# VHH binders against Intermembrane lipid transfer protein VPS13D (VPS13D): the designs that were tried, part 22

Target 1, 283 residues: Intermembrane lipid transfer protein VPS13D (VPS13D), of Homo sapiens (Human) (q5thj4r3276to3558)
Amino acid sequence: LKIFISAPYWLINKTGLPLIFRQDNAKTDAAGQFEEHELARSLSPLLFCYADKEQPNLCTMRIGRGIHPEGMPGWCQGFSLDGGSGVRALKVIQQGNRPGLIYNIGIDVKKGRGRYIDTCMVIFAPRYLLDNKSSHKLAFAQREFARGQGTANPEGYISTLPGSSVVFHWPRNDYDQLLCVRLMDVPNCIWSGGFEVNKNNSFHINMRDTLGKCFFLRVEITLRGATYRISFSDTDQLPPPFRIDNFSKVPVVFTQHGVAEPRLRTEVKPMTSLDYAWDEPTL
Short names: E, the ipSAE of ESMFold2; O, the ipSAE of OpenDDE; V2, 0.75 times the mean of E and O plus 0.25 times the DockQ between their complexes.

## First folded at step 12 (VHH)

Design w2 (from r2 with Y100T V101T Y102I S103V Y104W; framework vhh_surovatamig_d1; at its last look DockQ between E and O 0.01; V2 from the best seeds 0.00; counts 0 for: pae O 12.4 > 2, unsure alone 64.1 < 65, placed apart)
Fold by ESMFold2, look of step 12:
Structure w2 (fold): chain B 283 residues (1-283), chain A 126 residues (1-126)
Amino acid sequence: as target 1 above (283 residues)
Amino acid sequence: EVQLVESGGGLVQPGGSLRLSCAASGFTFSSYAMYWVRQAPGKGLEWVATISGSGGSTYYVDSVKGRFTISRDNAKKSLYLQMNSLRAEDTAVYYCARETTIVWSPWGTSYEYDYRGQGTLVTVSS
């Protein structure tokens, strides 16, 4: 005798974090979740169904306790497993006056196939993936933490080797959701201006060294399922966004409108040209 | 369980060659960029080379460019490092590493790579 087990939902954790699920406002966690789920970032798919008939068909989730042993993970706002893609913030309340931790988790719902046509595969993934397709080792930070750091890396920065990817979560959800990047293998490279990562986009990002020399990366942002993939690549095969031609016999100094920082002035010598991209992309 | 097992190290004269291997198991090998990193005696870890999951892109630290070649065989779940024109400065324990996608804390340590093997010792001397 074969026993066919079919639940309405398969919950697939691709976030890199331990996740615990339950029906929203139910008294018990979903079946099949063990102590290992509190500790491990990735396990076999969880078979889930709405067992509590007195509660709405909404799911909720939290971070497993193993990643922050002294923290208190909270349940997120309920979400439908029958909807399309979405996002939820998972909080961990920390002791003392420390700010809470927030993880933005994307939700992607896919219809089952074949014998599973009446079930949904629900994939949980990080909201942001930083993909370093450049030849440089890169550092990343939320703008508020990169502000005023010069050539240093703030506490909580993240880095990638050439050709590598890393998952990113905002350190603070109450600060501007602006990312900064820095070339770690260029001496005296200063952090870029902040740029948005929560919309499809394609642009050059400008970083400067302490002498004002510009360095560029191509940034390409694509929403794939519930995850924004933010790709960084070299620009040597691409035209610059701007080329400033000085046809006069005197030097021309310009700055981006609304940018007061003196180090972000640019001089174009007489009868020369230079390549440029916005120092502050959000202005 | 993720497992990475390095082999192929040994004693080599300056100017010689070695080929390092890494057998991978416990994960979808072709989905991850892979690295070689090394640790010279009394020093910290140094990144040496990266290869993309497909094998289509490779990257090297400047000190080994033109001498080392990283490659992979996704069918065999194996990573390789061909080391030519070896120098005394290449003496180190070499580790195979997988890129990590884990960020444990916004305020904590970043994880650039995940290495789990014992490494393989390469000694370049006469």
Scores: ipSAE 0.011, ipTM 0.447, lowest interface PAE 9.2, mean pLDDT 81
Fold by OpenDDE, look of step 12:
Structure w2 (fold): chain B 283 residues (1-283), chain A 126 residues (1-126)
Amino acid sequence: as target 1 above (283 residues)
Amino acid sequence: EVQLVESGGGLVQPGGSLRLSCAASGFTFSSYAMYWVRQAPGKGLEWVATISGSGGSTYYVDSVKGRFTISRDNAKKSLYLQMNSLRAEDTAVYYCARETTIVWSPWGTSYEYDYRGQGTLVTVSS
């Protein structure tokens, strides 16, 4: 006897976050979810169907309670599971005067094939994925938190090993969504300037050490589905965006326009050249 | 500006038929699931039917299954509700709606439609 289990929708959570699902306006959560789903991301697809025939065929979701035990997760705006892609903001109210947290979740719906032709695969994806294709261990932080930290890692920073990827959620949505990066395996590497990650782009990011030496990574931002992939790679085989040649007999000092920070000043010695990329890519 | 304008309501006898229309503007119509909701006198808002953005999927509240048909014309940015075999209990103001917004607070969760028209009255009476 072969038993086939099917559902019209398979909810696949790739966000790295615990998610709880239910039909929009339904009184009860979707079946097949347990306490463990509140605590951690489910690795198995949730078989989902619209069980309440008195409510619209829309789905809603919230963050599981395990991430923020003292917080209160809220249900997001209802969304359709019948094709397409989109993004939903999941909010968590925190106790006290702490600002609310927002998690942006990508949604991508695809129809199954073959024996699953009648099944829609619904992928919940992170809005941002940091992909370290470099040879360095990288640290990431939101600009607001990285600013002024020098070589120190602010609370809430994330890191990734070479060849690894990590899901990224903005710690504070009420702050500028600028990402900073630093090389963790380079002594005295200071945080980069903040850069946007919500549009396709490709550029060199500049990181300095405490001595003012520049280190570069190539950043490539690509939107795939509902996820921005931010890829970091070495620049050994790439020309720098700028080369500064001092053919004079005197030292030349330059700074990116709009940048007043002394550590971001660069002296070019006589008859020397150096590679350069913007210290503050958003200026 | 997002606008939804319903039309086609009126007085009809039990067993009769009506066709409601909703004209949408101010947004990419085909990108949104659309639905009809209704509010009977003295009652709360009730979901009636939903149609996916592409129109490939339709869903109905049980009480109207087999009698009502939701459809859409994305080129015309129009939503329709064909109502057959109307009953007295179908009497309501019928609204076209685009999205459901969940209002979340520490005191509870409420549900509202982001955009809803002014509605069209359907009266089923002998």
Scores: ipSAE 0.000, ipTM 0.214, lowest interface PAE 12.4, mean pLDDT 89
ESMFold2 (binder alone), look of step 12: mean pLDDT 78; pTM 0.773

Design w3 (from r2 with V101T S103V Y104F; framework vhh_surovatamig_d1; at its last look DockQ between E and O 0.01; V2 from the best seeds 0.00; counts 0 for: pae O 13.9 > 2, unsure alone 64.2 < 65, grease 25.4 > 24.2, SAP .749 > .668, placed apart)
Fold by ESMFold2, look of step 12:
Structure w3 (fold): chain B 283 residues (1-283), chain A 126 residues (1-126)
Amino acid sequence: as target 1 above (283 residues)
Amino acid sequence: EVQLVESGGGLVQPGGSLRLSCAASGFTFSSYAMYWVRQAPGKGLEWVATISGSGGSTYYVDSVKGRFTISRDNAKKSLYLQMNSLRAEDTAVYYCAREYTYVFSPWGTSYEYDYRGQGTLVTVSS
């Protein structure tokens, strides 16, 4: 007896969000999805096929209901599982005057090679990945939530241990998409200035403690497939962007142009030098 | 089903050494960063060390740097912690843990560890 069982697509969810799939304009969700899929942030690959022969071969997806119990997830614009890479916005309508939530999800289609050419893997990836290659436990927040927090962490911050990666999604699309970082294992460390993460870049980010001492991380941002990988590493073996030498017998105080915040003033003691990076990298 | 099983704990004199092991099953071991964490009597859970999925990068809490070494054998699906120059304050139940994928969440805290074994007790005493 010969039995041929084929599934045209393996759907692989690497977004860190619960995702529900169906054929676009079909009446039912894809087979093999259960109540657990509405909550699960990381699942085994899902076998998917286009069951409705009277509808186009387009797939759609939404956020699982469990992640936003007070929200109404919507289905995204249909996409082809054979059409190459792309990005889709997944929206969640919220009640009242609260702005809607939007998650940007990358779609990466990988086809087999040689004898595996009929194997199609469709990978759903986050738009941003925070990769902590530093020796510090790091906290992250969108700048609007980090403003005015001092050494505290705002509601909804995310943290990662040294050597760990974490998926990141903007909590508010109506605020500036600027990320802030904070060293959680340095006493009284204050949040960094906001920086962009949606373009390739390489720079030092400056954080200070409550006494004004500067701490640095190296930030490397690289687009890999549909995902910006934002890597944070230690700077102890890197030259600083700036070094200020004070050869005078009095302290010298400076401020980044356009920055009025008094705690971001920098003092260089007499007859010494100090390493520096911009407090506000967007200026 | 993900399973983590710690072993190698015991009673050790100050200045002594122990090697902890963690046997992993039910997942692609080499794809995950792995952790050792510990819980001292009457205290909360403390991160001790991290090793990358490939084993190429290691990280340690300051109190154990230079004394502890995390390692892994991806072929044997095993994680190790070599503990040297042990001190009384190292007394704790030690757990291995698998990396959890954090998601920034406006509704609550993220999980820092996905799975944790039952632990192995290390007692440093004369």
Scores: ipSAE 0.011, ipTM 0.534, lowest interface PAE 8.7, mean pLDDT 80
Fold by OpenDDE, look of step 12:
Structure w3 (fold): chain B 283 residues (1-283), chain A 126 residues (1-126)
Amino acid sequence: as target 1 above (283 residues)
Amino acid sequence: EVQLVESGGGLVQPGGSLRLSCAASGFTFSSYAMYWVRQAPGKGLEWVATISGSGGSTYYVDSVKGRFTISRDNAKKSLYLQMNSLRAEDTAVYYCAREYTYVFSPWGTSYEYDYRGQGTLVTVSS
């Protein structure tokens, strides 16, 4: 005997985070969730229905307690599962004077097809996805933490291998949401300037080594559904945004306007040319 | 500053009607779902009704279904609760609310409405 179980909603967690779901204002968590869901992301869809008729047909979710054992996850504001897309901020209260953590989760609701026409597929997606399409191993950090680190990796940095993708959550939402990147496989590569990742864009990001040599990646930011995909790729087949030609017999030094850091000054030798991209893309 | 001001409460006999109003300011009213919650004497906060930002969707606790109607006027930044066929058990302070936070702890889940007014008292008594 083959039994088919159906539910009006399938909750699919693609955030990489443990999530716990509940009907908004309900007294109990949604059925089908276990302790393991507190600790790690569920790879299987959660079948969900609004079982509490004394509460509105809204869903809420929180971070599982496993990710921050000393923290206190809070339920987000209720959201509908009947259609559309949106974002919810999931908060984790920390002990002491530490600021709360916020995880932005994308929500995308789609109707099922075929035999699942009466089922809504609810995808919980990360707000940011870093996609490494380059040939380099890449490190990522929030600017506030990357600044001044030189070639060192700050606490909380993340890395991606060539061809891989990683979910990204801002370590500190109260700091500027600027992303920095570093080539991990290039000796003495220093962190890039910070760039925004919350709007569609395409540009070259410049990274320097300790000798001042420039390295570039092409960054493409695209919103798909509720997720900003930040793609990094090699620039071998792309012209640089700027080429600086010194046809004089004297060296020329240039710096991006507003940038005072000496390491970001560039000397162009006589009768030489170099490729360039902004050292600080947000200036 | 976010402000919510409830009005319209009072004393009413069983079977009577009241219309509560909530004036909102300090935020983009239409961007938020709004809630009516109530607190009866000696009881905790209880959800009563929800209306979506556009007003297209409404939700009610079962005990008030068919009797209460939540509505909103986004142009006036106002939320309403029409209460008909009032019962003694409807006696409570009624609050207009915009946001709430649930906090999970090993000791249980707590709920706090982050933005609500001072409330308006509804007393249903013969």
Scores: ipSAE 0.000, ipTM 0.216, lowest interface PAE 13.9, mean pLDDT 90
ESMFold2 (binder alone), look of step 12: mean pLDDT 78; pTM 0.780

Design w4 (from r2 with Y100T V101T Y102L S103T Y104W W107F; framework vhh_surovatamig_d1; at its last look DockQ between E and O 0.01; V2 from the best seeds 0.00; counts 0 for: pae O 12.3 > 2, unsure alone 64.8 < 65, placed apart)
Fold by OpenDDE, look of step 12:
Structure w4 (fold): chain B 283 residues (1-283), chain A 126 residues (1-126)
Amino acid sequence: as target 1 above (283 residues)
Amino acid sequence: EVQLVESGGGLVQPGGSLRLSCAASGFTFSSYAMYWVRQAPGKGLEWVATISGSGGSTYYVDSVKGRFTISRDNAKKSLYLQMNSLRAEDTAVYYCARETTLTWSPFGTSYEYDYRGQGTLVTVSS
């Protein structure tokens, strides 16, 4: 005798965060969740059904308590599990005068196929995924934290090895959502300028070392489902966005308009050429 | 501008029927789950029914199961609630509501909708 266990919804957590689920306005959390779910992301799907018939057939979720032990996770507004995609902001109230933390979670619902035709697959995805397709070890930080750090890594920075991907959550939603990148394996590489990652785009990002030498990565931003994938790749086979040719007998100095930082000034020696990309992509 | 406009409410005797309508505009109607909620006099907001964006899935509060039917016409951007076998306890203002895309509550979820109509009154009385 074979026993088949089925549920109308499979909740799949790919956010990298611990998530707790329940029916919206239900008195109790969804069954099948334990203390471990508060501490770390579940690698197994949660089988979910609406058990409270007096409440809407909506699901809600919050951050698990393990990620911020001194914080208070809040429930998001209910969302449907019956198809479509969306985003929910999960907040964590912190103690004292600390600003709340916000995690944007993508939701993508797909119907199962075959034997799972009656099951909806609900994928909870990060809003941002950093994909390192370059040959470098990369560091990432929000602009506000990267600014002024030079070659140092600010608290909360994220790193990724070549060929690896990492989930990214903005540390501070009250700050500009500009991402900075740094080559960790290049000596004295300084953080790039901040760039937006919330729209499809493709561009070269410029990073300088302490000597003013420029290094480039190709950045490609693509929205798939509810997740922006930010891909970084080498530029060896790509022309730079700008080439500066100095055919004169005198040195020429240039700076991106609006950039006042001295280290971002570039001298082009006589009879030399220089590849260039914007130091500050958002200006 | 997002708009939801309910209609079809009125006075009906117990056992009677009404059909509520909600006209939606200002957004991609088929992309959102839609709800009927109601508020009886002196009571809080109560969920009544939900229908998925495609209309393929419907859900009801137990007290209305078998009596109420939620439906939608995405081409007409309209939501409906067929109410049969009405009871006195069904007396309420009925609202059409849209699912929010960005929500948060620090202490739990509440009936907060980004967009809800002005409502239509349903009175069931002998």
Scores: ipSAE 0.000, ipTM 0.213, lowest interface PAE 12.3, mean pLDDT 89
Fold by ESMFold2, look of step 12:
Structure w4 (fold): chain B 283 residues (1-283), chain A 126 residues (1-126)
Amino acid sequence: as target 1 above (283 residues)
Amino acid sequence: EVQLVESGGGLVQPGGSLRLSCAASGFTFSSYAMYWVRQAPGKGLEWVATISGSGGSTYYVDSVKGRFTISRDNAKKSLYLQMNSLRAEDTAVYYCARETTLTWSPFGTSYEYDYRGQGTLVTVSS
């Protein structure tokens, strides 16, 4: 009877998705994974060991089958459980002519401490975390789904409450990777223009109501480990990017260059001032 | 059955103080972020404060920062709001709420306030 000795690993799934693990190129999944792992979005940490000594000490993972019943999840490129931070793409082949789905999963390896010094903790994290530090309930959607929705929430939107965060995964990888936001607690608030979230950045995002009034949030994007944290804050204590002062006795109307949408025109009444940020940040 | 029972409201003069309490039952209290929200007469719900499940993080609407303190006792399954320097604008029915899932998808979740009590009325007047 053979005796296998390998370093133990604790695999911790923080992605909000069901994950199945195995040694890369091994014939069987890791022990201790059952049908509930194919659907469960969070379970107790999984104790993992490299049992197949005929194969390299590399791990692989896939999306659990339960969340895309008509899809075929594939195993990702193998990764070391002994390395540092990394990212892997997990793909799901969909039936018909539908584009495949891609989930980007962060990998963070941490050594144990104290009596756990001989263990390795591997944390699987979402690529994006939406962190609502504003006083508003916020809705989010990929721009392609937010277009033309007015004040409605499209299929596939997500929301957060003030002081809370939520994981986010792109619904369509074949559409532009642009996020839109909407204030859910402001009557008639319409979706913002699309903005990028895959780069450190800091800016104000503009949303309007049906009557054209502007509302602003501060957006701060920072990479922490393998996760972009996109934070949304109130702007009450910050100057806007622009202030338009109309010192004349006549109204002034302006638009952002390249924006043809008539709803996005702005009037500044005589002898008044108005705060502004770009309606279309990507333009 | 999830239950949230608010108490501690009343009539108070401007500048006064009140402490609100919320007794929770029917769920694992320490696993949920908790909220105070309020509804002034003729107005919609306004978020007041958030506290994380562990109690380690707190957030407040700007109008109450420095005056209100949210806290929790996970052993007693209780949520608190200490309200100091009360103003007439603080007059409202106060509800405690937990975060609950409205919808789920593989791409993210939508969350909503889960409040079930009658609230507790706070009236600030001279």
Scores: ipSAE 0.332, ipTM 0.720, lowest interface PAE 2.6, mean pLDDT 84
ESMFold2 (binder alone), look of step 12: mean pLDDT 79; pTM 0.799

Design w5 (from r2 with Y100T S103T Y104W S105A W107Y; framework vhh_surovatamig_d1; at its last look DockQ between E and O 0.01; V2 from the best seeds 0.00; counts 0 for: pae O 12.9 > 2, grease 25.6 > 24.2, SAP .677 > .668, placed apart)
Fold by ESMFold2, look of step 12:
Formats: C-alpha cells, sequence, structure tokens
Structure w5 (fold): chain B 283 residues (1-283), chain A 126 residues (1-126)
C-alpha cells in the first residue's frame, strides 16, 4: 500500500515578501518556519495545520522582520483558510515620525487537483503585478521618485525583461500611488507621466527622449482575483489614440492642457503628421 | 532543490552554429518563463532571450535577432538555444535562468535572474 503524506493546507507565498504565519491567537508560529523566512519569501509551500484545539480555525500573518529591521510588523486580522478570496493589510510600524508601511496581500483559496484533492492550496498574492509583454526592457518607479530624474533610474526602481513579470509594492504609502515607466533600451528615454494602477483601464502611455520624440506602450490593467495585472505591450500594430495632421505650410506647436514642462511641447512640421498620446494621463 | 545544468558549449569558427541545452529539475518547469543570459570575459551579465512557460512567446536582444532561436520541451524539462551565424562577440559563458516573478527586494532592486547553473562556455574564434 502506498502512503500519501499530505497536510490539509499548503500556504504558498507569491507576494515577494517574507511572511510569517501562525494560527490566530496561538502562542507560537506555525511549524516549518525558520530564520530565513524572516528575511525572504519562502520558495516552498508551508505545510500548515491548526494545531491549537482550544482556538478557532483562523490563520494570521505578518511581514518578516528582515526587510524593515527597525520596524515592528503587526499581525493582520485573522482569516479563514477554508473561505474564498480576501485581502489583508500587513502593517509595519516605524520609529519616530516615519509613516507606517502597509502591504496589501491577496488571499486565494483553491482546492487541490488530481491526486492532491484532499488539500487546500492557499495562495498569498501581491496587490500589483507588472507584466512586461513588450519587446523592451522596462523600468518602473513611483512618480515621486521618478520626478526630475531625466534619463536616470532613481533609488528604488524596479525593472523587467521582455516577456517577464515582477511583483510590485508601493515603496511609500504616503506618496501618491502613481506609477511611471521608462524604456531602458532606448537611449535617452525619460520617465513617463504618472498613471493610476488601482482600477481597470486601458490606454497608451507616452515616454519621450531628450529630443522630445515620443515612444508609446499599451497599458492594460485588469483585476485578477486580488491582484491588479498591469500589462505593457508594443503599440506598432495598434492605432494611436491621436494623430495630428498638419496640412499647412507652417509648423504647429501644441501641448497638453495643464502641462507646463517645456520639453513636453510637440511640434508638427509643415505637411507632416505625428502620433500622440497624453504626456500626463491623470490630467 | 532547483537545478539548471547547461551543456553544448565549445569552440566554433565565425559563421558556425552551436546548440545549447539546459536540463531543469526541482520545479514545475512549464510554469516559468526561462532566459538565456551570457557573460563575456570581463563583462557583466547580458540578457539574450526569453521564452514563455508555454513556449508561445519569444523575445531576443537586438544583437542576436535572426541568428539565435530559443525553444523549450516541457515534457523533457529542457531549454535550448540554437545559435547560427556566430560572431566573435558571441564569445561568453552562457547560463539558463528562471524568471523571478515573485521576488521583491527590500531597497527597490529587483532580482531578474534566478537559479542559474554553472554555465557553458562558447568560444568563437578563427
Amino acid sequence: as target 1 above (283 residues)
Amino acid sequence: EVQLVESGGGLVQPGGSLRLSCAASGFTFSSYAMYWVRQAPGKGLEWVATISGSGGSTYYVDSVKGRFTISRDNAKKSLYLQMNSLRAEDTAVYYCARETVYTWAPYGTSYEYDYRGQGTLVTVSS
């Protein structure tokens, strides 16, 4: 007789963050967690059982202490591993007048498949996933860090290769939650204007080089479970949002209303056309 | 335990062809995009190509487009790089790597490459 060894819950950390789990109101962390789980996300599922018979079947989690050594991570509101999807806020209290940090974590409960039907897979997911479906290496930054950086990458940027994805968490919850993108493989490409990522949307994002030439990506934002997938793709097979045709013999200059930055002026030479998308999508 | 083992490197003349292989184990191979990356002598790592988990999408650095072909066999848990029309500047140690989609760096750096093996040396010389 073959013996199949399984636990009723497999906790799968896809957040990119170190997470520590325990039964809610238990005195000890769940078994199978070690010092490395405080420092980085686990690559293996955590096999979990409710061991304390005197406590309700609720789980809780916190951020591992390694990514904010001076911070105090708190346990989140308890959640059921037998329920449906949900979201929990993981808070880290920082010393002094520093703003607290908040990580929003999605919880997706799925039953096992095939020979694993007797277990529940509980997937912990990031709130945001940046999905690079373009032919470019892309850089991303929160707008506050990208402001005034020209062609440079600020401290705290994230990058992706073509055809690759990366999880994203806001570096500062007290700054506007606006994302900027930049083509890393185009010389002298400057950061885009900031755009929101916390709602379903589809649009072209405009980036320019230092000479004012526009480059576009198609951005598609879709909520999948508790995760916003922000997909970036090439636009060479798509119609532009705007085409400006100058049928006159004189140059035409325009700018987006409310945008004062001189490098974001656009000149359309006589008897030519150009494609355009808003420089500042939130205006 | 994730393992990636590269093979198929060697000495070739300019204009020649070579096929690299990568044997993967310790993870669900078909669930991950895979990369080839290379490191020329005295240089940093350079991304060469990406293939999606299903194999339906491929991406290449401009310097190898039309000459290199990335492919995978999910049943054999194997990744391949067919290199044609080789040039001296293709001389490098080639690594296969798994995507790191679920990694977050504490100070904003992202880890783009994961679980690369020992690599396989490709030398293009006349």
Scores: ipSAE 0.356, ipTM 0.741, lowest interface PAE 3.7, mean pLDDT 84
Fold by OpenDDE, look of step 12:
Formats: sequence, structure tokens, C-alpha cells
Structure w5 (fold): chain B 283 residues (1-283), chain A 126 residues (1-126)
Amino acid sequence: as target 1 above (283 residues)
Amino acid sequence: EVQLVESGGGLVQPGGSLRLSCAASGFTFSSYAMYWVRQAPGKGLEWVATISGSGGSTYYVDSVKGRFTISRDNAKKSLYLQMNSLRAEDTAVYYCARETVYTWAPYGTSYEYDYRGQGTLVTVSS
């Protein structure tokens, strides 16, 4: 005897976060969820149906309790599971005077095919994905936390190995959403300037070591569905955005306009050239 | 200021029909899912129907399926509820409501409509 198990909706969590689901305004959480779902991301799709016929056919979700044990996750605004894409903000209230946390979750609904023609695949995706296509181990941090750290990694930083991708959530949504990167495998590499990641873009990011030497990565930001993919790649085969040529017999010092930090000053020796990219891409 | 104004209620005999209207103002109407809810005498607020922002999706409580139709005109910022085959149990004050706002509670939230109209009374009686 073969049993075919089907549900009208398959909820697929790709956010890296524990998520709990329920029908909007329902009294109980959706079936098929257990304590483990509070603690970590589910690796299997949740089969979902609107069981409460007295409530709207809308779904809601919250962060699992495991990620912030002292926090209070709140349910997001209800959303439809019948086609389309969108974003929901999941909030977590923290104790004391700590600011609330917000997780932006992308939602993409697609119809199944074949034997699943009557099933909607609902993908919950991160709003940001960091894709390391470089040959370096990379560290990432929000600008506010990376600032002043030099070569040190602030609390809450994330890292990725070459060829890997990692989900990224802003630690503080009330701070500027500027991402910083540093090369972890380059000695004394200092954090880059902060750059925006919420629009399609492509540029070179500049990182300096403690000696002032510049290192570059190519950053490509692409929106796919509800997710911004931020891809980092080597620049060996790419020309730098700027080349500084000093054909004089005297040294020349330059700095990006608006940047006062001494370490971001560059001396170009006589009769030499160097490649350059903006130290602060947001200026 | 967000405003919702219901109209179209009245007295109708069982089996009759009514069409409720709701005029919305003060917000981007098409950006919000809209609801009809009702409160019968002596009962709590009951969900009746939902329509998505675009109008592409509609949802109904079981007791009204096949009888009620929710629709909207985003250009006119209007919400409608066509009620057919009315029954005595449909007697209630009907409210137009915008998407719910969540109130925070320990380890969860409760749901409340952030905005709803004054309501329009529908009485189904012989």
C-alpha cells in the first residue's frame, strides 16, 4: 500500500532562522511543528493547510524562541500563500532597554508541477545572501560595529569560506545598513568602508592593511526574488576603477574627498602608479 | 487620517440579498488586505471575508461560502460585500476593516484590527 501525503502548501525555510508558522488569527500554531522548530531552522518542508475555517486564509510567522531566549518574538503581518512574492518583517522584543530586533524575510510562492500541481511551494528566503566567489576567507560586519575595530572582528561578525554563501541579517536595523568586509587571510587587513546592499550595483571595494596597502574585491549586488545576493569576487582579471599615475619627480599624496582618516591617505611615489578604489563607497 | 465608512445595511427577509459598501480614505488602499467582520448580538467579533490588496485572492468563513462575495475597486478605494441567500444567523453589525495590527504579548501576539468603520447593521428577519 502506497500512501501519498499531500498538502496545499509546502513551507520551505531557507532563512537560516527558526520559524514558527500559523494561520493568521488562529488560536493554535500550525500542525507539524515541534520544539525543535523553535530552536533551529527546519530542514524539511512544513506541510501546511488552513485548518481554521473561521479565520482568514492568511499565514503568519515568527522567529523561534531559540535564537533569542530572552526575547519575545512577535507574529508578522499576515500574508497570502497563493502566488506572488513579498517581504515580512519579523520582530523580536528584547528585555530592558535593548532595541528590538527585526528580521526581514522574503516570501516567494510558486505552483508545483506534475503530481504537485495542486501544491504551492512557499519559500522563505533571507533578504540578504552573501556569496563569496573570491579566493579569500571573508569577514562581514555592519559598519557601526566594524568602525574603529581595525583588524579585530567585532561581536556578531560572520565569515564565509571561498566558494560558500551565508545568510545575512542585520544585527541592528536602527543603525545604518552598511556592510563592511575584510580579508581574513590577509595579514593585518582592516575593514572596508561601509556600502549599501539594498540595490543592484557593481563596484570595487577597497580594503587596506595596517601599512596602507590596498586590496580589492569586486562586489556585485543583484536582487533575485526577495533576496539581495551580494557576491564577492577577485579582481585579478578586472581593471581597477582608478589608476593613479605619478609621473613627477616628487611624491604625491591623495585622499578621497570627505575622508579625514589618516590611514586612508595614499602616497604615490615619484614615477610610480597604483590602482585605487574608493575607501568609502558611500561618500 | 484613516477612515472607513460602511453602508448598505438594512432589514431583509431570509433568502434576500444585500450589498455592503465601504469607502476607504487616508491610506494607500491597494496596499492593504481588507476584511469584513461582523458582530452578532451578544456575540464577539467574527471574521467574514478577506480580500488581498490586488483583489486577486479572496477568503471566506465557511458559513458564508457560496453566498457572500467580497470584492474591491482600488481606483475608487471601495470594498464590497455581496450577500446573497441571507439567513437569520447573518444578522449582525458588519464592519469594514483594514489589515490587523499585532499587539505584543509574552511569547506571542494578539491580533486586532487597527482600523474599522462604524459598522452597518444587517438584520435578517421574516
Scores: ipSAE 0.000, ipTM 0.220, lowest interface PAE 12.9, mean pLDDT 89
ESMFold2 (binder alone), look of step 12: mean pLDDT 80; pTM 0.804

